# Miniprotein binders against Uncharacterized protein AF_0758, part 4

Target 1, 276 residues: Uncharacterized protein AF_0758, of Archaeoglobus fulgidus (o29500)
Amino acid sequence: NTMTEDMKRSVMSQSLEQSFKKIQYIIHSVSFGEVPSQAVEIELQGGTLTLDKSDPEFIVAFVNYTETNPSNLPCGRVPNSVPLCINLSTGRLYTACTHTGYNFSACTLNHTIGKIVYRYKDWFLTLEAGSVFSKYSNQDYSKLLYEPRILYNATLSTPGKRFLVMTIPLLDGELSIGGSGRFRFVLNEGNSNVSLISVSNLGQDFNDAYVILRGTENKDAWCRFFERSGDVFNTTLDDTKTSYRRCSNSENAMASIKLSNVHEIIVIFRQVLFST

## First folded at step 3 (miniprotein)

Design Fo (from F3 with E18L R22L E25F S29A R56L E60Y Q63I E67R)
Fold by ESMFold2-Fast, scan of step 3:
Structure Fo (fold): chain B 276 residues (1-276), chain A 81 residues (1-81)
Amino acid sequence: as target 1 above (276 residues)
Amino acid sequence: SDRYEIRVRTNDPEQARLVARLIQFLAEAMGYEVTIEIEGDEVRIRFRGDPDQLELFLDYIRIIAQRLGAEITVTVHTEDS
């Protein structure tokens, strides 16, 4: 073997990054319902590939800034939503708005979305919420390699109006493989939960809608993505109503974006089932 | 309860597939019994339920159709004895 160890690791990382790009695309296709099932082959090159279902948490919140009791909100207008109090600086949910500071009544859609993690020595690739991140265990930050296609599937807009569709994959099933050689696994479509909301109707019942990631090791990378993602999500970032940052500092386990200038929104949580 | 046939005429087969998928997601979320078929650029939905359930379902379908420039036709069928 004539290659240096650094060159070998670079070639390996590029190969695994391309494999994760393919997995990202397949998750997108399955979660949007383009295909019901798709097989994947991957060379693990001595690493491990695992599905972790314990985190992160993905929240969509339809917020009323003036209502003090969440139970008074018309959450029946947001199918599958739960009336809760949300803290917009932490993303934490409560049954009552008894705490001070950035706590607001909301109709909430909340799911633990899971992540796929590849590990080789001190290097990690993570796929969560349709996005791929790279991280070394000796670094405090994650690099966003591939932006989420799944959080934004369609904008069916006319000038001045937007129709936003968000398809959010819920990673489920079982995946735990490792070693040398070529491995095969399958992604299958599962159950879905959908909410269709008119923002014009929201303006009468709710003030704003938020997307929040909580409990992610890639919080800072998500924060940077959300700050620049006005074009990607076809949204305008505007937090003047809440006086908080869209991206919290490192002591807050949250990254968020406010949805603005969206006239209709469909939020779809789609289960993607992994099997070997 | 009456049986209803909802037809959504789209501009092309790709748009018909998108409409059918979104309507299927809505029906699942709302717990409604539907059968959905695609015929070229047209989506046909068979719905069984009460007028109030239909009205709510149709409101969502209308939003989708209007956004895509699609046309909606609703036919009411009296349940056969």
Scores: ipSAE 0.017, ipTM 0.308, lowest interface PAE 5.3, mean pLDDT 74

Design Fp (from F3 with E18Y R22I E25L R56W E60L Q63L)
Fold by ESMFold2-Fast, scan of step 3:
Structure Fp (fold): chain B 276 residues (1-276), chain A 81 residues (1-81)
Amino acid sequence: as target 1 above (276 residues)
Amino acid sequence: SDRYEIRVRTNDPEQARYVARIIQLLAESMGYEVTIEIEGDEVRIRFRGDPDQLEWFLDLIRLIAQELGAEITVTVHTEDS
């Protein structure tokens, strides 16, 4: 009966959404060094739970609008960064700038961060960059269930300048489970990669930083989150100077924010290792 | 439980205030409970907790100090001895 099946699906969805909230919390705790290891149990209700290490990519780019040769940038002042050309419309990185109007020289931090995906028929729960999303395969949009706890900011003594701390979990290891019943897996702390970026140390031309997620099916939900967070990041949907457009089309599979008047940024990539 | 005191000596009092702010923001973002005091050009951080948490937090503070040219000293106080 349809009513019975719909009610079963509702209970299942609520249970799995709560399980993903717990997994999000554990990833947060491991990423912040609160615990070195944590076991989690989940009832899969006939679905599958997998770690996909192929996407998304998390990019932080410190853009120089004047310098056309990335090799001339002082990227040695940004630990673990690489001088590259970035296309702000696609998020793609190149070793040389092509002078296309959207391509700019930048000091870039780029990591494939991975995602945890639960699938049951046409329904997906995804955990990426600390956020939990729900999506049906026949819909273009995703619902953001639980917001990321990856960004913190404060205003410094200098008017208009801000300080940001981002802790980005890098999901690694192995996870591939499925079927009926209760399953157990463990999250362990891995390596940390930390970059402290002083905008003043990069020079006067570095006033804008971009945070980009590339290769995400949840790009529209990310864009809505970034739009709601405009007061925090002082962002706009479009930037006339750089022709920057957030989620301008579906082929880009990209969500991004432009950070203005940022004085200091700390980016922490924390490895979280999955095992069964 | 053990008490840990981290001292960060900066180049001047203005840098000390800046370092204290960064460390406070970092601790808040990571859920660590710390008390921070400023005395001239020195920032004193008191942390009560697990040695594993302290080691990770110290590595981040060391990175901050390295970028700013500041020096770090760590002292461990055992409350029951």
Scores: ipSAE 0.024, ipTM 0.392, lowest interface PAE 4.6, mean pLDDT 74

Design Fq (from F3 with E18A R22W E25L S29L Q53R R56I E60F Q63A)
Fold by ESMFold2-Fast, scan of step 3:
Structure Fq (fold): chain B 276 residues (1-276), chain A 81 residues (1-81)
Amino acid sequence: as target 1 above (276 residues)
Amino acid sequence: SDRYEIRVRTNDPEQARAVARWIQLLAELMGYEVTIEIEGDEVRIRFRGDPDRLEIFLDFIRAIAQELGAEITVTVHTEDS
């Protein structure tokens, strides 16, 4: 039932022949209901991995979204029909909420989770919150009534490497998310054709970030952020152009895509691990 | 061309294996089609896909190579029908 340290090492140290086989993680037993659990069990190929909730790192991915009404929380479902709601202003995840149409009541219990990282010596197993997004300007949560989709995905990090990958579906309009990190997309009103992207550092451990905007027509635009100001990567995009090259603050091609045509945002935070 | 070969020459075979694992994981997370081979201290990556996706992938690999002081070579394979 419980994966041994030898089994964990076997999974982590698999040969390249095994690397071409996708490691599937199944969330079998996760207690995010009204009763807090001190451990989370995740099914992995070859056994069950137990996560100690007192030791995992918590990374919140939904901060800096302004709630107009504290009783309006966007909600989705996880497997086993547990309602999961997000306070996008604080990044807290709630499992004990009531839902009444477009009015999502405040929770009696709250848990600050967005990403759970279990560290085993030199490797990390990450359990990341899925995504639920509504139109920021309208706070329209109707999509969550059709597609409750706050799901957790487990990702195994390569030993000696450190990164955070976040995949975010986007409906349209401006979007602010975060925890210790933040992604802000601002479209200028009217015909200015300017977009602003801000990427916050998720802690002090990451040296740069890649932001990839995946369009409806399988069209990708991207930026690599090198510059920091108060732990924020910030650049301005021309909304009329699409760049196939690195986006930067001066004299380089700038990535530009209308947010209404973006169905996925992929962000990769990278730490320099091979410094001389 | 729809095929590209990227070679990264690292400082030792252990480093090559670590780089290969990292690149394979990145490709899987991004949904990219790659084949990775290791020969001693060199990692060979064959990428098949769109040029715009290659640019993202290649920039990431270049960042890793720069940190290692590793040599990177990119070859485009042209196929005639």
Scores: ipSAE 0.152, ipTM 0.647, lowest interface PAE 3.8, mean pLDDT 43

Design Fr (from F3 with E18F R21L R22A E25Y R56F D59L E60A Q63Y)
Fold by ESMFold2-Fast, scan of step 3:
Structure Fr (fold): chain B 276 residues (1-276), chain A 81 residues (1-81)
Amino acid sequence: as target 1 above (276 residues)
Amino acid sequence: SDRYEIRVRTNDPEQARFVALAIQYLAESMGYEVTIEIEGDEVRIRFRGDPDQLEFFLLAIRYIAQELGAEITVTVHTEDS
């Protein structure tokens, strides 16, 4: 009976989804200094749980479309940023803008953020950038289960003032466990970086700001998350030379969004260290 | 011009230090003149500016508080000078 099998999978999925919700909450608590260390116990139900530090890459870019030398940009106005060349169609970063097309000089905040992945057969639960996703390996569709801590599209008391706050955990350390038993691992707080940026005060030195995730298997869910965020993010494809792909099926598995109607940005990167 | 005193009470001294740092960076990014003092788990901010600037600054502090997942109370005292 396929219905009975689907029900068994549903019960297993709900249990593991709740475990990931708890892990997300603990990452939040540890990464923000509420507790310096927290142990987690999880029943893997025959699956595996691993930390992959190689991807995704999270980028915030403040772009100048006419400047050919990134070193000429006033990147001191974007705290902790590095002047680089960005290709908006691929999200790739270069030290020099030697190509034409979608290559632009930018002040960039760039981190490889890592992910924790639970795998059971063809089913995956992934925690990346503070968000939890469910995906089957044989389909492009991924489902966002628990939203990232990105505050946007909120009704503000002061008209015309919009604030974007992004809290992005940097997953580090080691985690690789698997089997049918109960497993224990520990999350510890690490280093933090806070960048507070007045987008409205960057003036003529920058044209647009972008948020980009590269190397994410959940690019479709990220794109749908950005699209449903309404008027805070510019989700329209521009027909000019500044055009970009919001979602990409390129080799880099990219999701990107152009920011609009955002006056101030706070980006918080918090390192969380995993150990067994 | 008005002067304001904002008090943010956090859950511990380490969180107070982070909140103070974030508020300092926020004020600097906005071009606001502030003085910040830390007293244990409490952050005190003295700010001079317009009511609109204050409202926006408080909104930013509230977003930071929400992102930290902490119970932070903000009290405002208006001072003429």
Scores: ipSAE 0.015, ipTM 0.282, lowest interface PAE 7.1, mean pLDDT 75

Design Fs (from F3 with E5Y R7W T35K R44V R46F T73L T75R)
Fold by ESMFold2-Fast, scan of step 3:
Structure Fs (fold): chain B 276 residues (1-276), chain A 81 residues (1-81)
Amino acid sequence: as target 1 above (276 residues)
Amino acid sequence: SDRYYIWVRTNDPEQAREVARRIQELAESMGYEVKIEIEGDEVVIFFRGDPDQLERFLDEIRQIAQELGAEILVRVHTEDS
């Protein structure tokens, strides 16, 4: 009954992955349940667990390819959005639009969503936008361990119509713990009115909606996730005045949503506050 | 009429399907306009109505969960349309 160092490392990684699944569940529970607060106990096994509030940014843009003045867009139909120009190559937002390159008029939502990062040597576990990723610093790819809360299909009602529901946790507060032993921290529900956006029948006013994660280290894994959902998410930018691009060779993780195939788009941003 | 979104967490995908079936039957019996989606072990209910109708609907959903032994975590979001 002797455990090798390789077996100990394997048990450690499995334990930390399950801990992140639990943290993901608690974020979901605090965001969607009636529970305003939940404590977590975790054994870090010599690693560090940190809340990074600097990135990524989550952008939702409803784009009109032919309108040259963003102020002419009916952004009142997209609650809490602002009329801006978006560069689909960089994800950058401007007040004026030339409609050259990848610059288009849009009704835009932009939030810095934050991430929870566990680090042990060259191994990272990251939780961002409700998703859990595993990555080694010496590898070009990351692995999606647990998928985000994004719903694409009608199961029991209205066959052929799709509801796209995206629930995006905004991580805030403070968390920075590390070392050996068991640590405790708390997740609290933040501002319950951050953003709830529900929009339907937008195909006459907008050509496509876009979701963009800017500043993520897990771009390739996000792109693979979007590609698996190709009946809702298009990872190819075919409807631009420049050369087409795929998510995999874009600067940011991004996908377009074909409004003709989606009955309603619901985006929910909820603040989750971390404290020790 | 307002839009409401209810999330119900169950213990497994089989319970989620049973909860969704019972809630769909309940909504039809009460004449409520709902759309129900299942994602793994969770059920998402889209409800259109007034706050009084929502409160009665939520009470019945809690009853169903208790009868099925499901663990419920309910989040209600509102939106004017």
Scores: ipSAE 0.012, ipTM 0.373, lowest interface PAE 8.8, mean pLDDT 78

Design Ft (from F3 with E5F R7I E37R R44Y R46W T73K)
Fold by ESMFold2-Fast, scan of step 3:
Structure Ft (fold): chain B 276 residues (1-276), chain A 81 residues (1-81)
Amino acid sequence: as target 1 above (276 residues)
Amino acid sequence: SDRYFIIVRTNDPEQAREVARRIQELAESMGYEVTIRIEGDEVYIWFRGDPDQLERFLDEIRQIAQELGAEIKVTVHTEDS
């Protein structure tokens, strides 16, 4: 590369990273209901910006290690959950379970959450699950630029209970722009696809809860984030760092975190609609 | 200025609506920035302010619970890294 090309890439990278930080902030504001709509302007500098609604998948699984028939689990306690067999190393879901390897019966919540991708030659910026990543296609890893905001803390009314609240942006609508110049698009709050899933008093029928992202090209960066984010979840993670072992090079490109002795989880899905 | 997420669990949806109404009025009277959402018997509040302002706000929410004569569970989450 020439010095001019290196300088051009550096300036471009900084500009696009700041644009994605702004998009992340807007998604957060819309997801929290602070604003019903907000416009964004971005200079693409010869790249493309697209909304991909097919990936990744966000899974929350309440696992029973000994029950071999998922239908015997009290999944009625987890609204909108499905009793399935989950493979904890791949994130894959099955209707029947044999407890081999990492296959276990679980009550599962599963949503395809979408991602925003900027692409210029071999360089990618991706925004998924509220996080921003940078990756070059010729590199083994991706870099987490801006961390997701995951809401966490202990309950004030019941000491000792593990409590986790997650607000997950569900990206929808249409966005596909590219070329030179400044482009404008709008993010709107969707009001027809708000899902609130609350779980309490899981009892002894469940051993652990898992949060899994599947189908992400940034699985290594997610795994590193999960490993260091025990304090963020305000929970005690396994000493064995289960998330690291689940981040093997699987065909499903997944990242996972284990939340031992979880008592309550509230997952709120907020639709964010993209339009030009 | 920090961001906080507050969950107020009530006994039923009617009580949740009353709690949300009173919290909105409280925030407006104190000049606090809040966004409130009701889902069934739960009230979800996004609060922007200082920790000291949050503590005063939470004290008033607990007073509202006391006045309604019902057990209300309050949980608080912070978004700060």
Scores: ipSAE 0.015, ipTM 0.280, lowest interface PAE 6.6, mean pLDDT 72

Design Fu (from F3 with E5W R7L R9Y E37K R44I R46L T75V)
Fold by ESMFold2-Fast, scan of step 3:
Structure Fu (fold): chain B 276 residues (1-276), chain A 81 residues (1-81)
Amino acid sequence: as target 1 above (276 residues)
Amino acid sequence: SDRYWILVYTNDPEQAREVARRIQELAESMGYEVTIKIEGDEVIILFRGDPDQLERFLDEIRQIAQELGAEITVVVHTEDS
């Protein structure tokens, strides 16, 4: 009966979406160091829940459009960054820069961040970079269910300055469970890597800063999220060097956005360890 | 509940370690939840609490900063889901 099948899928979807909201909250709490460990119980209802550590890649790039040798950039002023060539159309990183097309010298922060994936037939729930998405494999469209904790607020102590705080969970360990019944797993706090970057002090050495998610099946949903985030992210394309935006690119499985009017960036990569 | 990021600029990494130590002891004595990170000569504090608790905490941190020659530069407010 189609009605019975639709009702079963609806109940299953709502239950699993609530479970992912709880997992998102726990990842957030662990990533901020609020709790060192937390157990989770979930009913998989015939599906599978897996940690995939192979993608996506999260990149923060400080770009210089005129310097042809990345090694000449003062990347010591961007803590934990490496001098590389970045292609702003693909998000790909290279050791040498030819300055053809969208290839530019940059100081880059990059990590493969991983994702938690629930699968039932053609339906997927994905948790990546602190965000929860729903997608059917026969659709190009992804639905953003729960937004990431990317924070872009004015300060209380220094009015008029804009601060971007990004706490990016780096998912590690192992998780691979499936079937019917109630399953338990644990999230544990791991290592953290913190970069505090005074963007306003970089103006003479760098032209623009970009946030790039590469290898994401949810690039269209990320683009819509960045567009809703206001004047922190430049969503207008009027010059490929100064107003570049690649969020709408259907190629390369990439979402890219240029940062605007940001004085300080804090990037925290926090390892979250999964075990059963 | 509310979360706040507090940035403290110091003159060198040794001073940053001393500032972090004093602030951690202060938070424990006041019963406040904090996570403290040191990035070179900078101290980054995540404070969890309400605005009244934050104001009391900031008043004490300002005393520590003044005594040690450090500067509180930024306080960023965020809200939990």
Scores: ipSAE 0.005, ipTM 0.267, lowest interface PAE 9.8, mean pLDDT 75

Design Fv (from F3 with R3Y E5L R7F T35I R44L R46Y T75R)
Fold by ESMFold2-Fast, scan of step 3:
Order: sequence, then structure tokens, then C-alpha cells
Structure Fv (fold): chain B 276 residues (1-276), chain A 81 residues (1-81)
Amino acid sequence: as target 1 above (276 residues)
Amino acid sequence: SDYYLIFVRTNDPEQAREVARRIQELAESMGYEVIIEIEGDEVLIYFRGDPDQLERFLDEIRQIAQELGAEITVRVHTEDS
């Protein structure tokens, strides 16, 4: 054999990474609903490919630090949101709020988004929230291979106006395949949910918005992604209006949105259904 | 006034960029408020306006598609979809 085991692993990694880039693209394509389904073929090369629907959870929370009753918040200004209490340390949501232990009233957009995971021994490729990550189970470090559909830009019809758009796929259905050989699975479009928030309409009722990924193994890679967009996302977090912590030191991947820098926020959740 | 999502599918990323550029110029000329996102061969347009303004805007987008000589699919969603 003219190939070493390291060379074989390199070729395998490149092939699987390209397959995940294609899956990411197909997820985006299927969400338009032009076709009832899109088939994918993949060579697993001795690994496994599974859909895990239990995590991560993607939360966008518009927080009020002074209102103790979430039901008093004008959550109609955040379409499709639910008035809840959020614990900024754990990312957990409650119906009642005491504003102790990092608990705050918020208008929340929340979905368990799922992930597609390829595993070969201690190596993982993960697609979550439209992003592709590479990670080894014995390392805290994960590498972001392909970025999510999060866009921060100016509208060109209104000079100087800035916006933030987050397009987050909700992965559902069933996928569990493994072994040597070529496998086929299908992606179908499901439901879509869109929330358009005018920041000017939030007024003095909301101080910060938070983006939280709860239950992700790629926390540090998400934190680095948010750090690169420091004009939009703040990774040095004020979780009590007086106490600060960094995303890298928090339990979850979390960033605050600098509302003074944003005029509009659009959050899109697109369901994609997997079947074999 | 409501918000609408317009999805334009093109044949390739270069065509998507040209479609986005043309639609941006169109919106500016018509005084419409839009946000445009390009994802590969897809163009996503967030349109702010009433249904009558949307219909006029869609007619012009269809004209851009025809002028570019490409197979382009347009799909519209409301913020309630």
C-alpha cells in the first residue's frame, strides 16, 4: 500500500468535510420548498452519521432587568416571542422570575435545533445552527469549518440603517446510518417561523438581547465567532447589570447584542426533515 | 405595513450576486426598504411595505430575471409563515 494511515485519514477528513459543506448547502436549498425532497449520498468510511434532536437549544432573549413579572413585558413587539424568565448562567427558561441568581424577565425565541453528527473514533463533524464544526473528543477546542447564516449589514434602501439577520435550521426527522459504503438519505422542507424586530419599537423596556446556544459541544468556537463580530456581539457579558463574565468562561455559548448598533433584528427558524 | 420574505433561486453564485445588485438598485429607485442576503446561488430579500408595493416590486424582480436570461424561481413568505 503506497498510502500511510495518516494520509488515509487526511483524505477521509477532506472528503467528509466537503460532504458536510454540501449538506449545509442542501439544508439551505431545501428550505425554499421548490422540491419536495433532496437526496444526499455519502460515503461514511467506517464512521456513523446521526441526527441528534436533543440539543443544542438556540435562544434569542430580549431582557428587561427591572420588571419582575415577565407577563408585563410588551412581547408583542418581539413577534412570535414568549414572555418567560431566563437564567443567563444556565440558559434555562422559567414561567416565574425572582431576578436572583441571574434570573431575568425576557421576551424569548427558543427552539431545540438539533445537530447532524459524523463520528469516527474520537473525531466529530457536527452541523448545528447552520454551522459546521470539527472536534476531537479529548480536546476542548473545536474548529469552525463553515460559518452560520448570520448577516450584519446596512440596508441600501435606507442609508446608515443597520440590521442583524439570523437564519437557523431546525433539524428534525430521523437519521442513523453507519459503516463502510455509500448511504442515501433525504431532506424535506418543514415549517418556517420568522420574527422581525424593530429595535426602535423596544424602547426603554429592553436593555440587551442575548443569543444563547445551550448544550453545544462547540461552545468555544461559537464564542470565537461572536468575538469576530464585536461591533454587533459582546462576549464580555453583564448578566446582572453590575457583574461581568466572558463567553469563554460561561456554561453556554452566549453573546449580548448591542442594541444601540442595530436598528432591526430578523430571526428565521427553518425546519428541515431527515429520512432514510 | 407588513414584512415579506422573497426568495430568488438562481443558477449560480455569480448570477445571485448580479440579481442582488439589481434588486438593491431597484429598491433604492422605488424608495422601498429592503434587506438582501446572498447565500450561494440564493438571494433572500426582506421587504418592508404593503401588499400593493410588494406586488409592484415582484413584477420588477421578474423583469430582472427575464433580462438576465436565467431560470429564476421567486417564492414569497409573510412574517407569519
Scores: ipSAE 0.013, ipTM 0.415, lowest interface PAE 7.9, mean pLDDT 79

Design Fw (from F3 with R17E R21E Q24L E28Y E33R T35K E37R)
Fold by ESMFold2-Fast, scan of step 3:
Structure Fw (fold): chain B 276 residues (1-276), chain A 81 residues (1-81)
Amino acid sequence: as target 1 above (276 residues)
Amino acid sequence: SDRYEIRVRTNDPEQAEEVAERILELAYSMGYRVKIRIEGDEVRIRFRGDPDQLERFLDEIRQIAQELGAEITVTVHTEDS
């Protein structure tokens, strides 16, 4: 009967969701260097658990709408950034702004971040950019189960200053397990990059800033996350700059950063290595 | 096997997400095929089934709305091709 099958699935999904919450916590602990290595045991209950390193791409772009040569931008004001041309409609990056339309010179922070995916039939749990999502393959809707470490108005050490902190795990290594029984894998600390950006120091050289997740299957949930974070993110996009009016209508999950509401932006990429 | 679009309007995007989750869970428990999307404060559901199955589904959606304490407007229309 479908009722007993639903109860079994509910217990299974709750167990797997809690396991992903634990994995998320371990990723944060390992990525912060609190522990150099942590083993995880999981019961997959007939599903598969894989590391996919091909997508998504996480991009933070500081753009100048009038500069045609990216090399003229003072990208030293955005540590670890690369002067590139960004097409805001596609999220694609180029070495030169030879295209027309929605192409702008930018100082970019970008990485392919990877994802951990659990699959059981048409049901997916995904961990990407430090967030956990639940989704059915035949649904546009996706649910954000556990939020990323993207924090706004976090009063760090300086009272009265508003910070936007984005801590983004870079998932690397190898993981591919499946079936029944108990499985073990290990998460190890990798390299990290930190960019501290003073918004006041950006001056007139930058008109806007964007956060883009290119190639995510969880665009719906990311757009709603950015909408809930409306104090710092704007999901109503300038259609003269992006060719889209809303995050939900964009090719990628995308939001602009309300630079007038932020004193400092801290972008942290932390590598986590998976092995069995 | 007719196709229907059900629209559930809420006053709160948070309630829209809650309603969408409960409706998806309900559809699977009843063995119904649905596709769900959220547009602002509105939940849109594409349902495939017979008219009597749709009526039972709508009754359950209204019960979910009452359970969550949400004030929800439901509309339905047949979708072809």
Scores: ipSAE 0.013, ipTM 0.508, lowest interface PAE 8.7, mean pLDDT 84

Design Fx (from F3 with D59E R62L Q66Y E71R T73K T75R H77R)
Fold by ESMFold2-Fast, scan of step 3:
Structure Fx (fold): chain B 276 residues (1-276), chain A 81 residues (1-81)
Amino acid sequence: as target 1 above (276 residues)
Amino acid sequence: SDRYEIRVRTNDPEQAREVARRIQELAESMGYEVTIEIEGDEVRIRFRGDPDQLERFLEEILQIAYELGARIKVRVRTEDS
């Protein structure tokens, strides 16, 4: 009976959604460097809470639509980036652009970022890239409960320069708890990696920049978030140089957004370590 | 208000001194309470304020680093609770 299951989920969801809001805040505080360590105590009434390090991937790609050899791109101007071929329809990365279709040469920043997952029967709460989602395994729909705190767009002077600063938490360590009871775990600050990119230094070598989240079951929710966050990302919907799919229904499900009108991009990947 | 520690790593000690000088001038212009220390090529800033003030201050520090061509590693910590 779906009604009975929905009622049971609703009773448990209120407490667990608040717990995930607290975990999201702590991840933000740790990944932003506000605290070096924070203990968390939660109560479970069944289910499991685990750290899954296998997906999703967070990608920032600076794309050239005409260059067929990624190694010819000046990726030294995008610190910590790797010259690769990207498929804008799937988000998949290749070492060579030998395929036809939406494959383009790019300088890429790419990390597997991990996720925290709570599961009770067919109901999931997921925390990935600083966002909290609710989903049933038998549904394609995901609900975005709490928006990510990883991105902002700032105008710092007059005339304004547009800065995009992204602090992306990399979830690492170990977390696996389950059953009923009160559980304690700790989040610790790990290493950080900073890429400071002047878009003006890229010249005619790059046409567009993309933010892509790949391998996420919450791709549709990410797409809706990107769509409504046009002012944050300063994005355009019409791509006159390429026809691309913002959201993909492929096996390597992705959500993507094209950045526009940004002068400087700062990407910070910060490790958050879980221990029990 | 909370206490925060910001660390900026530069390419060399000369650049660290320039970064520290500009950050000090910035803090004075914004009316912020800061303590700045230099350890070789690293600049350590202790900031007291609310999160909104910290965000604005951090954005300006990143702007200074960009103008000087520095590659930075930013770590922000709460010194209290």
Scores: ipSAE 0.000, ipTM 0.137, lowest interface PAE 18.5, mean pLDDT 73

